# Ledger of designs, part 4: VH-VL binders against q96sm3r113to274

Target 1, 162 residues: q96sm3r113to274
Amino acid sequence: TGCPPLGLESLRVSDSRLEASSSQSFGLGPHRGRLNIQSGLEDGDLYDGAWCAEEQDADPWFQVDAGHPTRFSGVITQGRNSVWRYDWVTSYKVQFSNDSRTWWGSRNHSSGMDAVFPANSDPETPVLNLLPEPQVARFIRLLPQTWLQGGAPCLRAEILAC
Key: E = the ipSAE of ESMFold2; O = the ipSAE of OpenDDE; V2 = 0.75 times the mean of E and O plus 0.25 times the DockQ between their complexes.

## First folded at step 4 (VH-VL)

Design q15 (framework fv_nivolumab)
Fold by ESMFold2-Fast, scan of step 4:
Structure q15 (fold): chain C 162 residues (1-162), chain A 120 residues (1-120), chain B 107 residues (1-107)
Amino acid sequence: as target 1 above (162 residues)
Amino acid sequence: QVQLVESGGGVVQPGRSLRLDCKASGFTFSSYAMHWVRQAPGKGLEWVAVISYDGSNKYYADSVKGRFTISRDNSKNTLFLQMNSLRAEDTAVYYCARGKWYSSGYFDYWGQGTLVTVSS
Amino acid sequence: EIVLTQSPATLSLSPGERATLSCRASQSVSRYLAWYQQKPGQAPRLLIYDASNRATGIPARFSGSGSGTDFTLTISSLEPEDFAVYYCQQRSNWPYTFGQGTKVEIK
């Protein structure tokens, strides 16, 4: 059977367990990188629906701490939900860790190279990527590789895990 | 090279209408919120209106609500400000401005401005 | 509407001197404050955003600091091209508002 959502969308995973390499603003921080989260209009652009790395971040990553060893089987991503602009990640890699210091990547079995997952082409449509080999680890990172030209690496995500 | 070019300014009598255009080039216009900001002669800056990247959300300064309408045509990279029921206090240089990449409530590029004079 | 009050209204200084400009908000704007420079006959230019980040192409002599209600723009050593009017702006609350401006003029 498939593994259920870990809990980014449901808030089962608390904000404190979400980290990122950088963020454009508080309202585009890792806590905003939850699947189906929506932009807010109350305080302008402060609460958009996505995590977005800052402009100068050459190696962006979005990290989830599952809290204990967990079997990661898939990743769902969306682009940025915003009334002000649109952005989306078009491809990403996945890494895992047990201690948040030593990382190993998801690999394409046939090539032996890091797996590169095709991601989004619009802000809203969820794209599911099943990992070629489910991995048991405490931490998972998404590493945007490409994104909308002239745009920013922004995403909303859910992790499938058991 | 980001360029914003305003047009449509001129002298108009109170109660009349004017439409300002702003032609954008050098960036993906459809990805940015756009603003109008004005400056009365010898005075400071006053934010007028904002429009979201897709035109679905608009917000106005209280001084122009109900009289001005902001709109955009993303296929033509053009921003508009329709100004109705003009008053003497609307006399100003009107700038179109791009909402900053990453923080759309700031203005990272501005046009040269177009002067609107409302007088009898 | 959040009111931004800039002080002083005018700074009269010589090239090479340090300029310190203040902006005070009527209520907290967190870090969501920007600084702009405007020269006569020209459009404004973004200098600093989110209180302390320099915009692209802005010289290192410009720096911003502050949070909440009190903000400062510092020009460490004035160059001739820095004599201009400076405006602060907040994006924390709708509508966006600007301060009245501080004129930095040659002594």
Scores: ipSAE 0.014, ipTM 0.552, lowest interface PAE 6.2, mean pLDDT 89

Design x01 (framework fv_reozalimab_arm2)
Fold by ESMFold2-Fast, scan of step 4:
Structure x01 (fold): chain C 162 residues (1-162), chain A 119 residues (1-119), chain B 110 residues (1-110)
Amino acid sequence: as target 1 above (162 residues)
Amino acid sequence: QVQLVQSGAEVKKPGSSVKVSCKASGGTFSSYAISWVRQAPGQGLEWMGGIIPIFGTANYAQKFQGRVTITADKSTSTAYMELSSLRSEDTAVYYCARWGYSGYRFDYWGQGTTVTVSS
Amino acid sequence: QSVLTQPPSASGTPGQRVTISCSGSSSNIGSNTVNWYQQLPGTAPKLLIYSNNQRPSGVPDRFSGSKSGTSASLAISGLQSEDEADYYCAAWDDSLSGYVFGGGIKLTVL
């Protein structure tokens, strides 16, 4: 049995607790990386439902600060909600930290290598990945590994935690 | 490369207004918030406010509420800061800066515009 | 006068480790991430540290940041002459609905 949602979708986790390695624009910042957030088209310009990393970002990451030691058990992701274009992450890795400086990865039981979670194949359908071994930490990062060919690493997320 | 290029130095009389421009090149201008930060000679940095061009919504620091107006023209990728009822204490370098939203940070800065208020 | 409190000055010698403090409250540092900016004489400020402890591309690893409760620190290891500059901490303040800077610290390298 998994833990309940941490609160990205419900806004229980404030915008200040969401960070990213980079963002393409304000409208695609980490505060937009919340599960089920929807695009809002204003003045014909970009205002979309997702966090998206900058084009130059070789090692993108999306980070959540739970505020205190927390048992992370799963991750739910969606792609970009947009009236202009679609983007989605197809695989990612997960890292944890107690101080946001020293990180350890979620690992595959058999290989001992970092676990790579298969993610989305469309912009809207949520994909749940249960962590092989729940981890107690304050911070969790999602590290996109692959994404839609010709697109950008974009996601919306929720974290399962207790 | 993202660049912010500001208008040239201004000399103004007390009681007048000044309007400084900040032209962005590279990237999607409308989606990036642009803020204004000033620095009086020998003093620290002071955030004045910012605008998100796609919404046309500006947010101002309490100290400047009622005196500052921040606008944007999406067609020219230019943000503006207009400060009214100028006093000698408004003599400063005025910077525009891009709001990166990775930790509420300013990742790119304009070169600065010197505004001198003198009689 | 500033919402975030920093010492007005600090000094060090080449090779030394220097730590710059920044004190705030629950509405700013206590609830939000801290950024650090470096301002060399006659230039615009440059982002040095963001999200408490992250470095932008091009910033050497001898610069590091940390945050605990309502306080933050910038550490400069292996101090060099080109580090002589003003350093500012900054954070969003929930009560003011605005971005606030520390008063700045003038670091002199002897």
Scores: ipSAE 0.006, ipTM 0.523, lowest interface PAE 11.9, mean pLDDT 85

Design x06 (framework fv_iratumumab)
Fold by ESMFold2-Fast, scan of step 4:
Structure x06 (fold): chain C 162 residues (1-162), chain A 119 residues (1-119), chain B 107 residues (1-107)
Amino acid sequence: as target 1 above (162 residues)
Amino acid sequence: QVQLQQWGAGLLKPSETLSLTCAVYGGSFSGYYWSWIRQPPGKGLEWIGDINHRGSTNYNPSLKSRVTISVDTSKNQFSLKLNSVTAADTAVYYCARGRWYSSGYFDYWGQGSLVTVSS
Amino acid sequence: DIQMTQSPTSLSASVGDRVTITCRASQGISSWLTWYQQKPEKAPKSLIYAASSLQSGVPSRFSGSGSGTDFTLTISSLQPEDFATYYCQQYNSYPLTFGQGTRLEIK
């Protein structure tokens, strides 16, 4: 009974609608933060399976522009798909905006404080988090709060929306 | 507001090492890939390689045995060295900035440096 | 390596004409394509990135379209300053590769 996928995995959401606070490399940019994307078979640094923030980015975020007011109901995340190392986000917050300048957070219904969603514990298993209250907005951001010790905040995502 | 200035153009003899430097003004060095691209007279563009502020490099396989790109983050500069030059390396060399979400979207370019290799 | 092929290699046109230049990739590159304009003795200037996004400050008569392997650059009403060489470039995978160029000449 939830909303269907917005289209990160299916490419219905174009690369130009994905942004991030920073990226370690082009091959780990926000366009690589799509659910089920795989590390590539080609040489070069363009084919790893995740968005990863820069190590010095103290406040990382991954952003999706839905293009119009959209009811966001859930988030699915995975860790980094790589043959060489492990990275995954273990918790994150969610924010929304209509203009990409003014942001409000998803809140815990009982406490009224920002909701902190427990995320991944391995690189591949998808973890679904339903938002406590679906929000209507044009933009959604995921803000990694914690990640694998000694690693970087890396994720692949899908958004559930209608 | 971002400007790239390059220097080190000149005449080289076969077997010598080509050396060029590019300085970045008016913008952050981090969050971007910094490329070298060349253009032989009357021909098209060839990508040589890129580097980020951490010193991570990517090289065109056709040139990788002869090319070194290095970075000096304290000066916002990056440099190209091409060993064992031949007449085929005669070209205008450009430095350029690639966006973090696109190492290949070059939004700012240096003015170009002509390198001529002849006896 | 991904090979980029432009068509035509040269084109003669008049001011006011609608001009279309095509670019084909030897394998799928999604929308990871940039179009550049280069005038004699100058560095290339970016016109369009991500196949269809207009660079800030570039006139609206320039537009790009396509995805996957086939891409087009269109100039809706050619101006005197548009006579130049145009290059496409993919940034889907290393090494980054350019098309051979299309020379747009006065008819």
Scores: ipSAE 0.000, ipTM 0.494, lowest interface PAE 13.5, mean pLDDT 85

## First folded at step 5 (VH-VL; framework fv_nivolumab)

Design b2 (at its last look DockQ between E and O 0.44; V2 from the best seeds 0.00; counts 0 for: pae E 7.9 > 2)
Fold by OpenDDE, look of step 5:
Structure b2 (fold): chain C 162 residues (1-162), chain A 120 residues (1-120), chain B 107 residues (1-107)
Amino acid sequence: as target 1 above (162 residues)
Amino acid sequence: QVQLVESGGGVVQPGRSLRLDCKASGFTFSDYGMHWVRQAPGKGLEWVAVISYDGSKKYYADSVKGRFTISRDNSKNTLFLQMNSLRAEDTAVYYCARGRWYSSGYFDYWGQGTLVTVSS
Amino acid sequence: EIVLTQSPATLSLSPGERATLSCRASQSVSSYLAWYQQKPGQAPRLLIYGASNRATGIPARFSGSGSGTDFTLTISSLEPEDFAVYYCQQRSNWPYTFGQGTKVEIK
């Protein structure tokens, strides 16, 4: 009953289709927010295994451009793959857009409020959340709401769409 | 509050060894990369070494590579710097510093430093 | 390694004056540059990170600007406690490196 992955993990989605509100470094940019991506293998490698927003970013988001109207049905998240630090998002919201200007949120049926999705409790275990209602849009954003105490909003993700 | 306290500094002869300790408190030590930074008397700051949060990765400045070893004991909230084959140019105040943002990141907290003097 | 060159070496000013400190990198460090303050007999203190972001508790009179290879730390109006040595530092590449420092002294 679910949709297949959009292609963050498989690299079907190119780097140019990934954006973010902020990034701690190039090695922690949105192009590194791909499910199961690994940190660098060599000492001194600046490429890490997650997107991480800047600490002072008051409204962090990670954005995926599907390239065309797409029916989004779910999200998979992971924490940061890194030998340097522990970091993961513990909850997030989801927004959609057709023009990257006007956004609407994924809402729960009972309250009508924006749904807050539980995310990760460790760096590596992927957590799947199905959207209460699949949404047709071109753009999807993940908006971290809470994360590891003392850490930063870092995640890897895959989007389910069909 | 975050606190870092270095110890182990002193006067040693060239070729000798010395180990520095840095005791951390006020934060989850095992979640952060840690650094050593040194400052020769009357001179600027020089990055020395970094160790990852779990100790699995280490990186050194070329000036100390092969002679210094950074390590940590997360159960004791302690960072170490084993200094072998000490040289006169190693004379400096040695600071431990916590890494913030991007892996080891910037240095958001520093100890007060411990003086190492290498002299014949 | 990336070499950071600070200028001037010494800046002599009076309280209330504006201080402008420069840091130039031998190659682009994007915005991955920090500024530190060090007073005599004390450890350095983080002032600015990411080229233009004030660290927690840092007064608004401190500001950072720049990207790529040219960076500036500005103190809009010097307070007596601001007379110290200031260092820039890059985290764009290993090894991390510092500038040689700028001493802000009282005129």
Scores: ipSAE 0.024, ipTM 0.658, lowest interface PAE 4.2, mean pLDDT 91
Fold by ESMFold2, look of step 5:
Structure b2 (fold): chain C 162 residues (1-162), chain A 120 residues (1-120), chain B 107 residues (1-107)
Amino acid sequence: as target 1 above (162 residues)
Amino acid sequence: QVQLVESGGGVVQPGRSLRLDCKASGFTFSDYGMHWVRQAPGKGLEWVAVISYDGSKKYYADSVKGRFTISRDNSKNTLFLQMNSLRAEDTAVYYCARGRWYSSGYFDYWGQGTLVTVSS
Amino acid sequence: EIVLTQSPATLSLSPGERATLSCRASQSVSSYLAWYQQKPGQAPRLLIYGASNRATGIPARFSGSGSGTDFTLTISSLEPEDFAVYYCQQRSNWPYTFGQGTKVEIK
C-alpha cells in the first residue's frame, strides 16, 4: 500500500530535476545518484556509480524536484557502485520544501526532533526507510549526517511517492 | 608521509621475465587504485597498467597486454608488476603511482622509479 | 585510443614571463585532464587535475583551463624552478594517455 517509486531508477525523473550541494566530478553528480546505477571502470568517469559530495562540503545535500506537490512516503539508499573505492552514507536526515527556499524536516514520532535515518554499511545493499509521517511537498532533500570514516558522502537513491 | 619505493629493475635479455615490486607506506594502501607508468630514456610518459583497490579489476595498455600482470598484496602494502616476454621497447624507468582519493586516474604520488633495460 | 597533442614542443622564455601551454585531445575528454611537471632525473609531479584544480602544495601561479578537446596550462610568472617538461594526461577513457610533452626552457 505504499507509494511506488518516483522514478530515479527508471529515469522517469529527468536529470534536470536532480540537484546537489556539491559534486566531486561530473561523473559523481546528482544525475548519478539513482538507485542501482552502475559505474564504468574508474572513479570520476562520466559513468561513475553515485552522487558524491566534495570533500570540503560540510553540509551536503541531494535534492529531487518532483515538479508538483507530491506525497513522499519513503527513501531507499545504496552506497557507491565502484570497483576503485568504497564510499557510503551511514545516516541522513530528510527535508521537504514547496519553493526550494524554506525547508522543514521529517520528525521522529517519539522525540519530536528531526528524524535521523540509518543508511548503508556496504556499497550495494539497498536500505529502505519509511518516513514516520508521509509529507506533501514539491522538493525532497537527503542530508547525509555521517558516512564511512575517511571517505565522502556518496549515495544512490530512490524516492517513494504518490 | 606518503612513500612509494620501486625495486627489481635491472638488465635482462629479450624474451626473459622480471618482477617489479613497489612498497607503499604513509597511507592506507588498500583504499587506493595503483598504477604503473613507464618512461623510455629521453622519451615521454606511457601509462602501463592499473589495479583496483581490492585487486578485483585490472587494465593494461595494449603494448603490454598478455605479457605483463599487475597484482597487489594489501597485507604487505606492496604492488607488483610481472613482466614476461620482455622486448627491447620495454626498456624504461618504471614508476609506481598512486591514484588520487576520489579520482584515481590522476597520479598524486610517484616513486622515484626503477630502470629496466632489455638488451641482447 | 585518445591522442593528446601538446604545443609547442619547446617554449623558450625568461624568468618572470607568462607561459601558456596547449594540449588538444583527439576527442572530447570532458574535464578529465591533468598536467604534470617533470625535471631531469626526477619523477613527474601532479600540478593540475580535473582541468583546473591545483593539486596539494602547487603554487597559485599555475592554473589550468579548458574542457572538451582544448586545454591550457598557464604559469603566470615563471620562476627558475619552473623550467621543466610538462605533460598533459587524460583519464576519460581507457587506455589513459599522455601528451608528448612541452619543454619550457630558459631563453
Scores: ipSAE 0.008, ipTM 0.557, lowest interface PAE 7.9, mean pLDDT 89
ESMFold2 (binder alone), look of step 5: mean pLDDT 93; pTM 0.945

## First folded at step 7 (VH-VL; framework fv_nivolumab)

Design b4 (at its last look DockQ between E and O 0.38; V2 from the best seeds 0.00; counts 0 for: pae E 7.8 > 2)
Fold by ESMFold2, look of step 7:
Structure b4 (fold): chain C 162 residues (1-162), chain A 120 residues (1-120), chain B 107 residues (1-107)
Amino acid sequence: as target 1 above (162 residues)
Amino acid sequence: QVQLVESGGGVVQPGRSLRLDCKASGFTFSYYAMHWVRQAPGKGLEWVAVISYDGSKKYYADSVKGRFTISRDNSKNTLFLQMNSLRAEDTAVYYCARGRWYDSGYFDYWGQGTLVTVSS
Amino acid sequence: EIVLTQSPATLSLSPGERATLSCRASQSVSSYLAWYQQKPGQAPRLLIYGASNRATGIPARFSGSGSGTDFTLTISSLEPEDFAVYYCQQRSNWPYTFGQGTKVEIK
């Protein structure tokens, strides 16, 4: 059956449990990678509506620490909420870890290769991907594979977990 | 080639309205935030307004709030500025400007401008 | 709103000289500052964004520096085509604002 949101959108997952490979700026850091977060108006858009990796990041990833072994069942993604840039991830892979050092991927059973999830095609429409098999782990990573031509890897996310 | 072409400028009396158009070509218009920037004759630049890529968010300089409306039609690659209750201090050349893809707060392409003169 | 004050108002220089243009913000804009060039009868052209990054196609003689409230545009050796008005612009807060301009004119 479906698992509920882990709590990125609701702030049940604190900012300290969110990490990323890189960020374009503090206002595009992993703490902004929460589903439905909106660009800031009162601070002159210093706090924009996504996590965005640096343009030169060859292996971008966004990581959530659930704090304990957790059954991950799905991922919801959005693009960047911004008046500044149109950016969205168009596909990603998912990895899991118990110690944040050794990682294993979500696999496509039909091909035997790492599953590649279709992601977003606009900034706001949420896209749900159920994992082929739920995984029990403490950490989950989203690894952007492709994104809007000429853009950067940017996303907002929610994790479905029990 | 990126092109932005403004039209609709002219001479009007205070209190009247004008509508400016900016026709875009040479790029995917619906991907970009768009701005209006104005320049009074012999004076500096003043940012006027911005509209998000899909038209859902709009922001205005305080000097024009409540009088000007920015809008866009992505199917026609056109940006608009509806200017109501015009005042003498609105006299300026009006430029449409494209926000940079990677940071739209910087304006990488500008139109040629269209002159609006508000005088009795 | 953030006020940008440019100095000097006018630089009268000869080709080959170094031009130094200043922009001061009324509060910190971090590195969220651009420089534009405007020649007579033309629209502005983006020179520098993010305080120090040269826009595509801008010659190496143009450089930007500074952060916080104090920013500088330097033209290391003026060419005849560089005599124009230069504006700084911040994108730190709404509304976005421009400085009043520095005119670089031939002596």
Scores: ipSAE 0.013, ipTM 0.570, lowest interface PAE 7.8, mean pLDDT 89
Fold by OpenDDE, look of step 7:
Structure b4 (fold): chain C 162 residues (1-162), chain A 120 residues (1-120), chain B 107 residues (1-107)
Amino acid sequence: as target 1 above (162 residues)
Amino acid sequence: QVQLVESGGGVVQPGRSLRLDCKASGFTFSYYAMHWVRQAPGKGLEWVAVISYDGSKKYYADSVKGRFTISRDNSKNTLFLQMNSLRAEDTAVYYCARGRWYDSGYFDYWGQGTLVTVSS
Amino acid sequence: EIVLTQSPATLSLSPGERATLSCRASQSVSSYLAWYQQKPGQAPRLLIYGASNRATGIPARFSGSGSGTDFTLTISSLEPEDFAVYYCQQRSNWPYTFGQGTKVEIK
């Protein structure tokens, strides 16, 4: 069997370990990019069920700090849980780092190119992708490449690591 | 290109009902929250109602709550506003507006508006 | 409801001048504040969202600033087409509300 979840869904990974290139709002920040997180929209509640990148962000990314060198083996993605609209990522790339400065990508064995992972086709169905090769690193980034037409690059995620 | 076209406005007496339609095109209608915003003649803007992308959530301004009903038919790319028990103060140009594709609380596209006049 | 108060009510300026419009909220709306432009006989147009982000296609001469309760829309150098009414709008709390508007007119 593979590695267990790192703990985005279970909140084992604290909010301080989640970061993003940008966020559309506080209620769509990286702390909302947790698998199966639910929208809490009530009167005056602006928190929604996903991380969403800002409109002007040409290279959006969602980052998880494992806190120490960790073997990443897979990623689970999910769309936006929202009472207001549809949004989900349809494909993404994965990068790793030990210092959050120098990054390397998950690559296909056959082509040697950065792997593009298929993601979601609806808001709620989790999609699992195993990495072609598990990677040891402290940081992992998900880089949305495509998303729902007319939508936003929004996702919830869990990382598999051991 | 995104287009919103309101229709159904007209002159009605107080206490009567009227239904407004907003036909959307140029985008995937079913992905977006939609709003109604009105503007009395020579006055400012007033938010009226919102409906979620799938119609499961609705919110109204207190001034229209219990009298107006927002709805949508995603198969027809159409937003509706059923206005009952109309009052003189409901006289306004009614705009349909699209919730912004990142934040539904901002209105990134508007229709041309349709005038509703409530008078005796 | 959150009341947005805009000032001044009317701003008379000449083309090329700097315009500064204020919007004050009765309580904090964080950065969840937008600005719209409306010309006579037209629907409003989104200018700024999230207090400081220009909407698509909006010229660089438009800028927004502020957070909490005090917000400002600035037009660095007025063009003839900029003379219009400007509204602020909050999405922090239900119901969504607009300011009463500031009319920017030609001197």
Scores: ipSAE 0.035, ipTM 0.690, lowest interface PAE 3.3, mean pLDDT 92
ESMFold2 (binder alone), look of step 7: mean pLDDT 95; pTM 0.960

